# Ledger of designs, part 24: miniprotein binders against Uroporphyrinogen decarboxylase 1, chloroplastic (HEME1)

Target 1, 365 residues: Uroporphyrinogen decarboxylase 1, chloroplastic (HEME1), of Arabidopsis thaliana (Mouse-ear cress) (q93zb6)
Amino acid sequence: SSSSSDPLLVKAAKGQAISRPPAWMMRQAGRYMAVYQKLAKKHPSFRERSENTDLIVEISLQPWQAFRPDGVIIFSDILTPLPAFGVPFDIEEVKGPVIQSPIRTEEDMKRLHPIDFEKLQFVGDSLKILRREVGEHAAVLGFVGAPWTIATYIVEGGTTRTYTVIKNMCHTAPDVLRALLSHLTKAITEYVVYQVEHGAHCIQIFDSWGGQLTPEMWERWSKPYIEEIIHAVKKRCPDTPIVFYINGNGGLLERMKGTGADVIGLDWTVDMADGRRRLGSEVSVQGNVDPAYLFSPLPALTEEIERVVKCAGPKGHILNLGHGVLVGTPEEAVAHFFETARNLDYQTLFQNHVPAEKAEPELVV
Below, E stands for the ipSAE of ESMFold2; O stands for the ipSAE of OpenDDE; V2 stands for 0.75 times the mean of E and O plus 0.25 times the DockQ between their complexes.

## First folded at step 16 (miniprotein)

Design t4 (from t2 with E62F L82E; at its last look DockQ between E and O 0.88; V2 from the best seeds 0.72)
Fold by ESMFold2, look of step 16:
Structure t4 (fold): chain B 365 residues (1-365), chain A 82 residues (1-82)
Amino acid sequence: as target 1 above (365 residues)
Amino acid sequence: SDLTQRLEELLQRFWQLVEEIYRLMEEGVSPEEIQRLLDEIEKLFEELENIATQLGDPELAFDIYELFMYIMLLLQSLQSRE
């Protein structure tokens, strides 16, 4: 018993009939909101804000209170689980996340251990609270970074624009890199299940740096590990949809479908009509309004939202940006986005419109 | 503060570059224009990163990195039309 009681977002992810697209925004809680800035002044440590249960819950609910999105994502970070399996990190004022002991050799690998959820109790507790607070009205979303993306941070020691160390490891130490990716796959799988067991309705996998790989390299170094995660999670959590998103994914869409994800997130550079046709009607899509439209006059934003929704069709669409909310975004534009989404009605919008049900077949070349 | 005001001014320059890239998508672009945009983006983000460093906020630094990824994806999309 449960499909009729599922949140709208879960129904959309599963391709069920609904009257409007659910909407949420990647990075919907954050510095663009005055209420967040006020809280961050009182609690200036990002580690505290992302690792204290009361703060996580307060921050996660800020966009809910202001905008009533159809999804409430836990305030967290893709690096949050790293200390739980042997990779401590700091947040430095200048560099941001820093991993003081990168993993690049077989000896470095000895520091890894199975994920220890006692170090992640704040995640589980926060998800339980969020599920209780909003779960009758919105989907609670958890998330993880994909193994390639997490490995990038662990190998590079932090954020980089070049990725030269991990790219070089693909050639100079491939067995070490495969072992790291395999460890991460196991840890991330358990962390996904943990989030589901503690209240998440839906999990998004971010392969934020997967777009830095050619399609052939992505199929070698990222896709197999994502497939393993999805397969294991689907077996253990069969009712939980998985959304899969890559920054810069236009050349990878058909390959991303091959991971078995329920929903493919499109970045904003992909034409939604084209993406819908390339993916076909058997998988759902998320996205993909260009975040620049939040800086436009509100009527232009409305028109773009309606265009994206028309292009995605009335089946299997989760309305979102094709990117996280950008710094400086006006709060009134975000409010307008959610108000527009709530007031959409597929019946009205698609009068005389032919849906993309017969989109072009999956391309395997 | 003066640093906060300067940050806002640099963000406006960012959006001017975004608008220019969209205009070039409509009109067509040369490889020389693509390289010029790359150079201007690098100069802009050197300044933005320096301001973020002086303000000492790693979350702001990540926001600036996210802007960089946004405009680089946009520029990549412009190159693909070439």
Scores: ipSAE 0.676, ipTM 0.876, lowest interface PAE 1.1, mean pLDDT 89
Fold by OpenDDE base, look of step 16:
Structure t4 (fold): chain B 365 residues (1-365), chain A 82 residues (1-82)
Amino acid sequence: as target 1 above (365 residues)
Amino acid sequence: SDLTQRLEELLQRFWQLVEEIYRLMEEGVSPEEIQRLLDEIEKLFEELENIATQLGDPELAFDIYELFMYIMLLLQSLQSRE
């Protein structure tokens, strides 16, 4: 039942008729905000900020307080669930995320266990509080990393530019890699359901590293596991929209549609109108303003927002950036983005775009 | 600090490279110019990572990584138009 009570973002994700696109930004809570910088100085550990309920809620609500987005994503990391299924990690000052004990062998796989939600209570509690704080005015967004993306961190031992170890494992240890991906698929599925049960209205799946694969390798090593997650989640949580995003997805759009996601996130390098043509009417789109436009004069930002919204069309669009908010982005530009989005009206934007009614050929009787 | 100033200079160079890539999307690009841009980006990010290291700022490392992903995707989009 399309409950009249769904947030605007959920209605858009479902392709329902609404008056304007809902808006949110990837990395809308972050260092570009002075309030975040002050909090981060007080709590210098990223793990402390991302694994404490009060800090998660405070940070997640910073954009809500400042900008009133239509989506409030939980402040977390895609690696947050790793300790809950047997993969400890640290965030080192220099290297970012570091996994001290990479998984590369069948023996290493024995360290993995089912996801333990007692270790993730801060996520569940935060989502419940966020759901209460935003009420009906926004969607609470959960998120996860895709199995391939998470496996990349686990196999490489952290961030990589070359993906040499995991790409090599595709050939040298394919059974170990398939076992890892299958384990991650189960853990991530349960974690998505857990987030929904605790108050997420919508879930985004990030396959951040999926764009570094050839289309063939992505279809072999990423897509099947994403399809399994989406299918399992849709069966358990049929009313929860799933957004699927890959950074660098221009070559993957048709393949991404095949996953069963309700919304495909577009990066800024994809033409929105082309993306709509390639994806068709059965899937919604998210994006895709270039984050660099937040450094442009506000009139140019307004024009680009209107361009993207017009290219997307009046249904099944979630306005976002094509990528996360960049460091040094002016808070005023982010404020203007959300204000512009709130002031959009589809009737006004499309009044002059009456599709030429195909004159039905008068049947000359 | 000298490190903070150098970080600002490198971020300015990042934006100059972004503007150059956007210009080249309109004017056209040669394979040699793409390779030059790749080499400049690699060198820029090696230096940015070294500064982030010296500053002991893990969030800066994430922010630098996002900039890297941004400009590499932009450059890849330039390459796909030829």
Scores: ipSAE 0.665, ipTM 0.883, lowest interface PAE 0.8, mean pLDDT 92
ESMFold2 (binder alone), look of step 16: mean pLDDT 85; pTM 0.814

Design t5 (from t2 with E66Q; at its last read DockQ between E and O 0.83; V2 from the best seeds 0.78)
Fold by OpenDDE base, fold request of step 19:
Parts: sequence; structure tokens; C-alpha cells
Structure t5 (fold): chain B 365 residues (1-365), chain A 82 residues (1-82)
Amino acid sequence: as target 1 above (365 residues)
Amino acid sequence: SDLTQRLEELLQRFWQLVEEIYRLMEEGVSPEEIQRLLDEIEKLFEELENIATQLGDPELAEDIYQLFMYIMLLLQSLQSRL
């Protein structure tokens, strides 16, 4: 029985009847908020902010306090688990994430070990606190990078625009790359389960760099490992929705559906109605307002939110941006987005929509 | 600072390029215009990354990378309409 107590976001992810779409934003906590900028000046290290329980909780709750989103994503990085399975990294002021010792050979693979959760206690403790702080009013969101995306960082030694080393390894060292991807699949699976066990209601998988592959390369080098994660997680955590997002997913939607994810995250370049047609009714959608509309007049933002929600239809939609909040986004526009989302009613948007019975709020006498 | 002012100018140029791409999505585009836009974007982001480097702000580098991902996906969307 779907518990009547599931957060609105979890109900939407499961395609359950609800009165409005739940809303959250990718990059929901960040420098666009003055409170975040103030905290970041006090704690200038990104590693300090992302690896300290109190700071993680404080930052993750900044959007919750300001905007009351229906989803509260943990403040973390997709690279956060790397040191826990034998890949140290630094965040250099100039280069961003740097992996000093890339993995490119069978000898390099010997540095990898099973994920050590003693090194990730700050994630688990943060998720527990977040679950307590938001209560039943929001879903706590965990997240991970997809094996291909994480492997790209590990192989390239950091951020890349060309993907030259990893794309070459597909041809020159395919067995090493398959071994790396298989190791990451196991580590990420355990890390997803760990996040759920510590209070994540929903998990997002980011294959941010999967969109830079041809559809055939993605189907060979990314998809099988994502399918393995989703299958393993669904077996261990059957009630936890999985959101799967790729930046630049317009060519991959039908293939993304094949992963077994409950929700496909759309980028803003995908027409929401087209995305719904291509994905069908058996999978939920997330997104996909263009982040540029947060710089537009508030009426235009309202109209675009309503357009996206109408295109998505009255079931299985999580309202989000199609990309993370951009630098310089006005806090007032983000506030307006969440206010607009809270004021949406599927009965008014869809004249023939029969709402779910409002569970009468149990009057706690 | 002079660097922060230059950053603001470059961010304004970013939004002008975004507006240009959206306009070209409605008006139509040539392969030559796409190449021009690509060259302008590459140059803009080289300057942005240089500014982020000089400021020593890794979170700015990530924010710039997110802008790059945004505009490149937008440009790819424009290119798909050729």
C-alpha cells in the first residue's frame, strides 16, 4: 500500500494522483542566494562546506527556509564518494576538481577498493538531520553521478570539454574502462542504498556527461551500468523513486526509459509534451523550465511554469528546471517559482482532472 | 575590482549571446552563423575562465562551467534546426 504519508514529490515520482506538481530545483542551494554567499565567505573551502555535517545541513536547509521546496536535496558533490573507494581528489581554485592520479591502466585499477562508509558519515548524518528537519513537508533527495560521468572525471583527471582520454580508452583500453565502470557501478549502488538508509526519500542519478556521447556509445558505455544500479537499488529499496537525468538528453529519451528509472529528468531543450509522448505513461518526468526564465519578468516565468505543467499533464510530474540554477539568478525569481508551484491546482489547470481525495488533515487533537 | 567588473561585462555578453541564439531559433540560422556563435562562445569562456582563475574562486569556475553547458546545449538545439 502506498503510504498516505509519502511526501508529495514521492507521490508524483510514483505517478500517484495529487493536487499539484511538487517542485524543486537542481543547484537549489548555491551562490545565487545571499545566505549561501555569506556562509561561503565564512567557510571558503568547498570541501569544508560539502564534507562537514553542520555545514551540509545548514546549506541544504537554506532553500528550505527561504522557499519551502517540495524537495530538499543534500548539499554535496558527485565526486564526494571518490576518496571512500580509493580515488583522492582536490578542488583547485583554478581548475575545479582535480584527480592527481588518473586511472587509465590495469595497474591504476589496483588503487580502487570497496566503498568505505566510515569516510562518508557526514553524508549519512546530514541526511538523517535533513529528514528530521523537513519532516513530512518535503522529500529529502540524495544523488550520485552515473558510472560514465564519474569515470570521465577519474580518467581525464578532472573536468573536461573534449572527453578525449576516456573516448580513446573506449577503443585503446576497453577492458580497463569496463573494469572501472563495473567497480563504480558497485560503489555507486552501495552509496545509493546508504543514502536511502540514512533518510533519502528519492535519489537522482546524474549522467551529466552521458549527453556528450553518441546514442550508440551511450548505450554501450553508460546505459548498462545505470541499468545495473537501478535494478540493484530497486531490489534493495523498492519504495525509493529513482530520478535519472542527463544534460542534453533529447536524443536519449527512449534509451533512458529502458533503464528502469521511475522519473526521467528532461533538460529545457526538450519539449515537455514531446518528452511525454516519447517516454509514455509508465514513467514520470522531471523538469523542465528553462533557467533563463528566472531572469525574465515574473509574469513570463508564471506563464512558462504553467505551460510546462500543462504539457506534462496531471500525473507523474516533478516540476524543476531543465538545468541547474545559473549564477546571478535573482532569489526573488526562485521564490516566485516555488510560490507559483505551491499555488498550482490540477483542477484549475485541467478542467476534467479529478483530484485525489484530500486526505483530511488528521486533526491532531 | 577591475576583475569583478570585467566578470559582470562578460556575463552580460553571455546573456546577449543567449538572446541571439533564441532569436536565431525563430528567424532561422546558417551553418556560418553557428560557427560564428561557437567561436564567440569559446572566446567568451576563455576570458571567463581566465577571470575565475585570477579571482581564485573554484565555485565561480563551476558556475562558469554551468553557463558553458547551458549555452552549448542551447547552441546544439539551434544546430538541430538546420
Scores: ipSAE 0.793, ipTM 0.929, lowest interface PAE 0.6, mean pLDDT 92
Fold by ESMFold2, last read:
Structure t5 (fold): chain B 365 residues (1-365), chain A 82 residues (1-82)
Amino acid sequence: as target 1 above (365 residues)
Amino acid sequence: SDLTQRLEELLQRFWQLVEEIYRLMEEGVSPEEIQRLLDEIEKLFEELENIATQLGDPELAEDIYQLFMYIMLLLQSLQSRL
């Protein structure tokens, strides 16, 4: 199937020649927008907002309507699929997501079952509607959490800063942990394929807590499962690019490349020129403007966007922040970011670029 | 509300700490300054988390978590310049 009608973001992810970088932002829908705040007051349950098709579509399109990004990510949560394979969760008003019955033992593992897409119809329906609504003007993105990150939630019972239970489990019950990670790998693979089949052009994998592991532990407990997902998805969905992002990934870039992802997302603490050099030209990059620049004067934001784009080069770059949009971000700055990106032109931006040639010694006759 | 006003004050302090970290990236930093920033961040987020608890707002708790992830990575980047 010819891909001449692919959205700009998909072309960039595949390293194809294009005239400007596509742009979108992690967490581009959210509480920094007044329109989201009004909707959230009317529908105060996060579960309702993330599991009702009409609300998902409305929220996902809020940044599209306001800013016209080149990517529209489904409003969802990395925990959304958990009830579909036997792990119910609640959203408590104080603690956020809570898993009342963590999985820590062989007996606990018996509650798991293969993923049941009947429980996830709102995801598929939402993706179909988003694809139709944005047409050829933007890519629709789906996403998943990586097995280590999801396992951490399931073992810890929620969000924590400590990771102590799952880290101890690596030593005290490694076979149970491997079995959990293997189950999650299968469920997440099917969930990625499901999202692609229902309209996603591109899938982002988040390993939100992978950056807290030493590189050696990440290679043991996270990378093999991510690699398995990517390999299976690329065979089953060969036209669909996969973006892979870890928060705090400066020491992991080459290892992340080894997973086979099409695009590596860089956080903002990585120098884009350095990240580009370390990853090479065969992999595309995403990122990596520091979200603090959205709180800066607009000319400073413009200059930083242009610097990042120049450092990433004219091929294989998806412009983004190096982190999700932070609470309190001015909507005007987000609008300026997307307007700047839309008005970039690689020919203009690079026309004065002359590589510095090392002069050879001049022979004197 | 008084909690809402206090939250605003703490978010202003958050951004003051971010600005200070950027300033130290330009000027240079000592181990004593790193430890002071760590102590201030811990105190700030203990209070922010307490306010999120009192308000009972899970989205606010998530926002606070995102701010924590941001500033800790920023501080780690500063620390690498010692």
Scores: ipSAE 0.731, ipTM 0.903, lowest interface PAE 1.0, mean pLDDT 90
ESMFold2, look of step 16: ipSAE 0.687; ipTM 0.888
ESMFold2 (binder alone), look of step 16: mean pLDDT 90; pTM 0.875
OpenDDE base, look of step 16: ipSAE 0.730; ipTM 0.907
ESMFold2, fold request of step 19: ipSAE 0.721, 0.722, 0.726; ipTM 0.903, 0.901, 0.904
ESMFold2 (binder alone), fold request of step 19: mean pLDDT 90, 90, 90; pTM 0.884, 0.883, 0.883
OpenDDE base, fold request of step 19: ipSAE 0.791, 0.791; ipTM 0.930, 0.930
ESMFold2, last read: ipSAE 0.719, 0.726; ipTM 0.901, 0.902
ESMFold2 (binder alone), last read: mean pLDDT 90, 90, 90; pTM 0.880, 0.885, 0.881
OpenDDE base, last read: ipSAE 0.781, 0.770, 0.759; ipTM 0.926, 0.921, 0.918

Design t6 (from t2 with V18I; at its last look DockQ between E and O 0.90; V2 from the best seeds 0.68)
Fold by ESMFold2, look of step 16:
Structure t6 (fold): chain B 365 residues (1-365), chain A 82 residues (1-82)
Amino acid sequence: as target 1 above (365 residues)
Amino acid sequence: SDLTQRLEELLQRFWQLIEEIYRLMEEGVSPEEIQRLLDEIEKLFEELENIATQLGDPELAEDIYELFMYIMLLLQSLQSRL
């Protein structure tokens, strides 16, 4: 069980009684910050910024120093582990990440090997430093991409808006795709455990492409592999909460609960009260302020934060955006978001309110 | 640069589309308006991606992709109100 010395975010993830929601933001380190832009001009290679321990730590701590979030996520990428199991990629100026040798056939699969943590020392070293720097004042978060999402990159050869190659493989080469997904599941499981062993308090799984599958396709091609990861990680790391987030998850919420994740991250298109009702009180939720509110007048942002927190209930809520921070977001709005969260008090906010963890079906006719 | 100024103009257009989508959520939307928004989004992101390519900035390209995911999810939410 969590001790009283655990970071607030870990307590919330486990559904323990707390006085306010912890808060952090997906993509909280990045180009919206002037300090990041200055660092990026000095170190223009994204590869260097994402693979050099000192730069990773500096970047990860920029939002900590500026805003004091309750979670500090390592500056990394879901593609970072790919070279460690046989999938090199380049960062091209024109296309961003490019996988020059996509995996689409059984022959291509022969390039895969077990994950080699000697190639990922910068991740482990960075997590250890972050853990020491924030102490018990914040949770350190690691993260991974889900097998479907990673497979999409590997099969498509990069980012895509359509994912037509992997969708075609579901029909033309399903055994190859299942073998790829199974390999990724094993590699990602080991990578999650590696991050926990090196300092992560909590792990977020991103299935960025999963929300674009029909629920039936998601059940077939994504969920079983996520279930396997979560099951294996919980056996080896029983004290580590797992957060699960999908872009575009309104039609998948109950199915996401079935993965066994401790926390379900909601995107902002889901009404938080509805999402809490559909998920019930046995899992925690993360989210789900619309990032567009960071461009609104500060009183409107305060009102929306309070609305989301009231809808999520006083237990099992990690306050976040329902999406990553968008380019151009004012730093003042991000500071206000975190200050608002720190000043919330559940006892005051929930006077005469039934907690959402006992949510019933809607009573309106 | 001229590309930087054009990028700022396109991002302003992005937010104008976001405001329009929110307004239509309150007022109601037609299938014809959904198709118009899809066409405008496609045109906008073709140009944004072209600008990111010309600037040679993979992080900017990633930022633009995140904007695309955001507006497409918002549009899907609008469409579900039909």
Scores: ipSAE 0.662, ipTM 0.878, lowest interface PAE 1.3, mean pLDDT 89
Fold by OpenDDE base, look of step 16:
Structure t6 (fold): chain B 365 residues (1-365), chain A 82 residues (1-82)
Amino acid sequence: as target 1 above (365 residues)
Amino acid sequence: SDLTQRLEELLQRFWQLIEEIYRLMEEGVSPEEIQRLLDEIEKLFEELENIATQLGDPELAEDIYELFMYIMLLLQSLQSRL
């Protein structure tokens, strides 16, 4: 039963009739905000900021206080759960995330254990507080990395541009890689359920590195594990919408639909109307304004928002960027984006776009 | 600092490359121009990463990586129009 109390974003994800698209942005809490920069100077460690309840809540609420988005995503990292299942990592100043002990062998796999939520209490507590602070005015968003994306970090030992080690393991150690992906699938499934139980209204799955695979390799090495997560989560949390996002997803849309996600996130290189045609009416869409439009004159940003919203149609659209907010984005442009979104009305936007019902000529028999 | 100024110059060059790619999406592009853009983007990001390194700013390294993903996706979109 769709409770009348669902946040606007949850209603959109479920394809329910609403007056306007809900809006949020990927990386809506971040360095482009002066308040974030001030906090980050005070707490210079990313892990300190992302693993402390008070800081997580404060950072997650910075966009809420400034812009009143329809979605408030928890400030966290896709790598945050790694220490909780036996993969320690560091964030080095130069290299970003570093996994000191990559997993590449069956012997390395023995370091993995079931996810320990005692090590993730800061996530659960933060989600509870966020749920209280936003009330019924926004959806609290949780998120996770997809198994392939997380496995890439674990196997490569951090960020990679070439994906050489993990792509090679697909051929040289496929059983080890399947074992790793299966372990991650279980851990991520439990972590999604944990986030929902602690107050996430909606979950986004990021397969950030899935777009670097051929469609065939993605169907073999990423998709099955995402389908397993979505299926398990849907069984345990049937009312929680799942958003699935891949960077560079234009070649994968039809395949992404097959995962069972409620919402497919589109990047900005996908035409929204084409994306809607390819995905069909049974799947909602998220996106997909180009983040570069936030550097454009505000009238041009308004026009692009309206274009994207019109292309998406009056149901099952979550307005977002096609990618994260870029560094140096003006806060005024982000404010204008959310103000524009709040002032949209589907009746006004589509009043002139009633397709002329071809009056089928009444065959006067 | 000299590093901060160089960072601003490189970020400005990044925006110029974006504008160039968008222009080329309208005007048309050759494979040789795409290769030139690839080579220039790679060099720009090597230099940006080196500055982020010297500044000891991991969030800047992440922001630079997001810029890299953005412009590479844009360039891939341009390539798909050939």
Scores: ipSAE 0.543, ipTM 0.849, lowest interface PAE 1.0, mean pLDDT 91
ESMFold2 (binder alone), look of step 16: mean pLDDT 87; pTM 0.835

Design t7 (from t2 with Y65W L82E; at its last look DockQ between E and O 0.93; V2 from the best seeds 0.74)
Fold by OpenDDE base, look of step 16:
Structure t7 (fold): chain B 365 residues (1-365), chain A 82 residues (1-82)
Amino acid sequence: as target 1 above (365 residues)
Amino acid sequence: SDLTQRLEELLQRFWQLVEEIYRLMEEGVSPEEIQRLLDEIEKLFEELENIATQLGDPELAEDIWELFMYIMLLLQSLQSRE
């Protein structure tokens, strides 16, 4: 039942008729905000900020208080669940995320266990609080990394530019890699359901490293596991929209549609109208303003927002950036983005775009 | 600090490279110019990562990584238009 009570973002994700696109930004809570920088100086550990309920809630609500987005994503990391299924990690000052004990062998796989939600209570509690704080005014967004993306960190031992170890494992240890991806698929599925049960209205799946694969390798090593997650989640949580995003997805759009996601996130390099043509009417789109426009004069930002919204059309669009908010982005530009989004009206934007009624050929009787 | 000033200079160079890539999307680009841009981006990000390292700022390292992903995707989009 389309409950009249769904947040605007959930209605958009479901392709329902609404008056304007809902808006949120990837990395909308972050270092570009002076309030975040002050909090981060007080709590310098990223793990402390991302694994403490009060800090998660405070940070997640910073954009909510400042900008009133239609989506409030939980402040977390895609790696947050790793310790809960047997993969400890650290965030080192220089290297970012470091996995001290990479998984590369069948023996290493024995360290993995089912996901333990007692270790993730801070996520569940945070989502419940966020759901209460935003009420009916926004969607609470959960998120996860895709199995391939998470496996990349686990196999490489952290961030990589070359993906040399995991790409090599596709050929040298394919059974180990398939076992890892299958384990991650189960853990991530349960973690998505857990987030929904604790108050997430919508879930985004990030396959951040999936864009570094050839389309063929992505279909072999990423897509099947994403399809499994989406299918399992849809069976357990049928009313929860799933957004699927890959950074650098221009070559993958048709393949991404095949996953069963309700919304495909577009990066800024994809033409929104082309993306709509390629994806068709059965899937919603998210995006895709270039983050660089937040450094442009506000009138140029307004024009680009209106362009993207017009290209997307009056249904099944979630307004976002094509990528996360960049460092040094002016808070005023982010404020203007959300204000512009709130002031959009589809009737006004499309009044002059009456599709030419195909004149039904008068049946000359 | 000298490191903070150098960081600001490198971030300015990043934006100049972004503007150059956008210009080249309109004017057209040669394979040699693409290789030049790749080499300049690699060198820029090696230096940015070294500064983030010296500052001991893991969030800056993440922010730099986001900039790298941004400009590499932009450059890839330039390459796909030829």
Scores: ipSAE 0.677, ipTM 0.887, lowest interface PAE 0.8, mean pLDDT 92
Fold by ESMFold2, look of step 16:
Structure t7 (fold): chain B 365 residues (1-365), chain A 82 residues (1-82)
Amino acid sequence: as target 1 above (365 residues)
Amino acid sequence: SDLTQRLEELLQRFWQLVEEIYRLMEEGVSPEEIQRLLDEIEKLFEELENIATQLGDPELAEDIWELFMYIMLLLQSLQSRE
């Protein structure tokens, strides 16, 4: 058809041949931008900014207008769908997100219901608009939190550094916790499909709290639910790549590959060459420039971007930071990051030495 | 304002700690130095969180949380090299 070509980011996610890595940044819209700060002064409620279609679209397009990333992620929050399945939340000035009625018992579970997309119409409408505005020039990304990460908020009642309540539930009420995670898995699966059907080209799963689990606990309490989401989404949306990212993921990479995600996002503490070797050449990677380089002289940033791209190889790489953009990041550095990415050329970077032949004898036992 | 100037000073201290952690990754580190860094990070983030509280700005509080996660992961990476 006349508009059927995949965006560069989707091609990279699928491991197709391309001339440069696509680039985008986690948290690329936000307070580091003056234009965002001005909008936030005019609209001081975060719930309004994240739940009003016009504001969502304006904010999501701010980095695209300024920097022309290859991906435009919807301005939203991993907690946004919670009221749609029975978990209202507030944003408090001091504590941030607060869930006044945590779910910790079988009785609490009765408040849950199937996800109600009438309460999420602003997400679908925003994705449709973003798709029309940039869809032939950039991939539109939707996202969700993984069931474990969402469950930590619902059980703890907000943000905490200790996770004492949910860790205790693993031992004292494991059946309740499994039931909660199963409900979230169903709701999140439907929410991923909803985002795809309303315009997302690609979905990122964030397991923000997964890196704080031991690998054995992650395999027990997070991975199975992520696997279920990915398998169900791939069946229903076979053309939509899934990116999977965990903060602090150096000890989990091979286990993350086991979820079936199309792209594994690396945090910056992982050496890209090592991560690529551990994951193999058949899996795509995302990342992983250290956000500290955005505070460095621009030539040092260029050198690090090129090093990361060379280490990731010319196939299956989505260039990104290994962490979300940090407060105080200079806009000039972000602009330079995207300008550098747009001007990369794999042939030049790899000295235009393409293997003329790849066939070599292999012994088979 | 006085609070915004203090915030900038604390963010500069944050980056000084990050630089120090990177230096120690190359030179090697003792358990006593790791504990000193933990103590300094805890004090720094107590002050940062107090400023976010005084300003009544939940989005700033989220930004401070992102800084905390960044530096703690970096420190954990330093510890694993020991």
Scores: ipSAE 0.666, ipTM 0.881, lowest interface PAE 1.3, mean pLDDT 89
ESMFold2 (binder alone), look of step 16: mean pLDDT 84; pTM 0.802

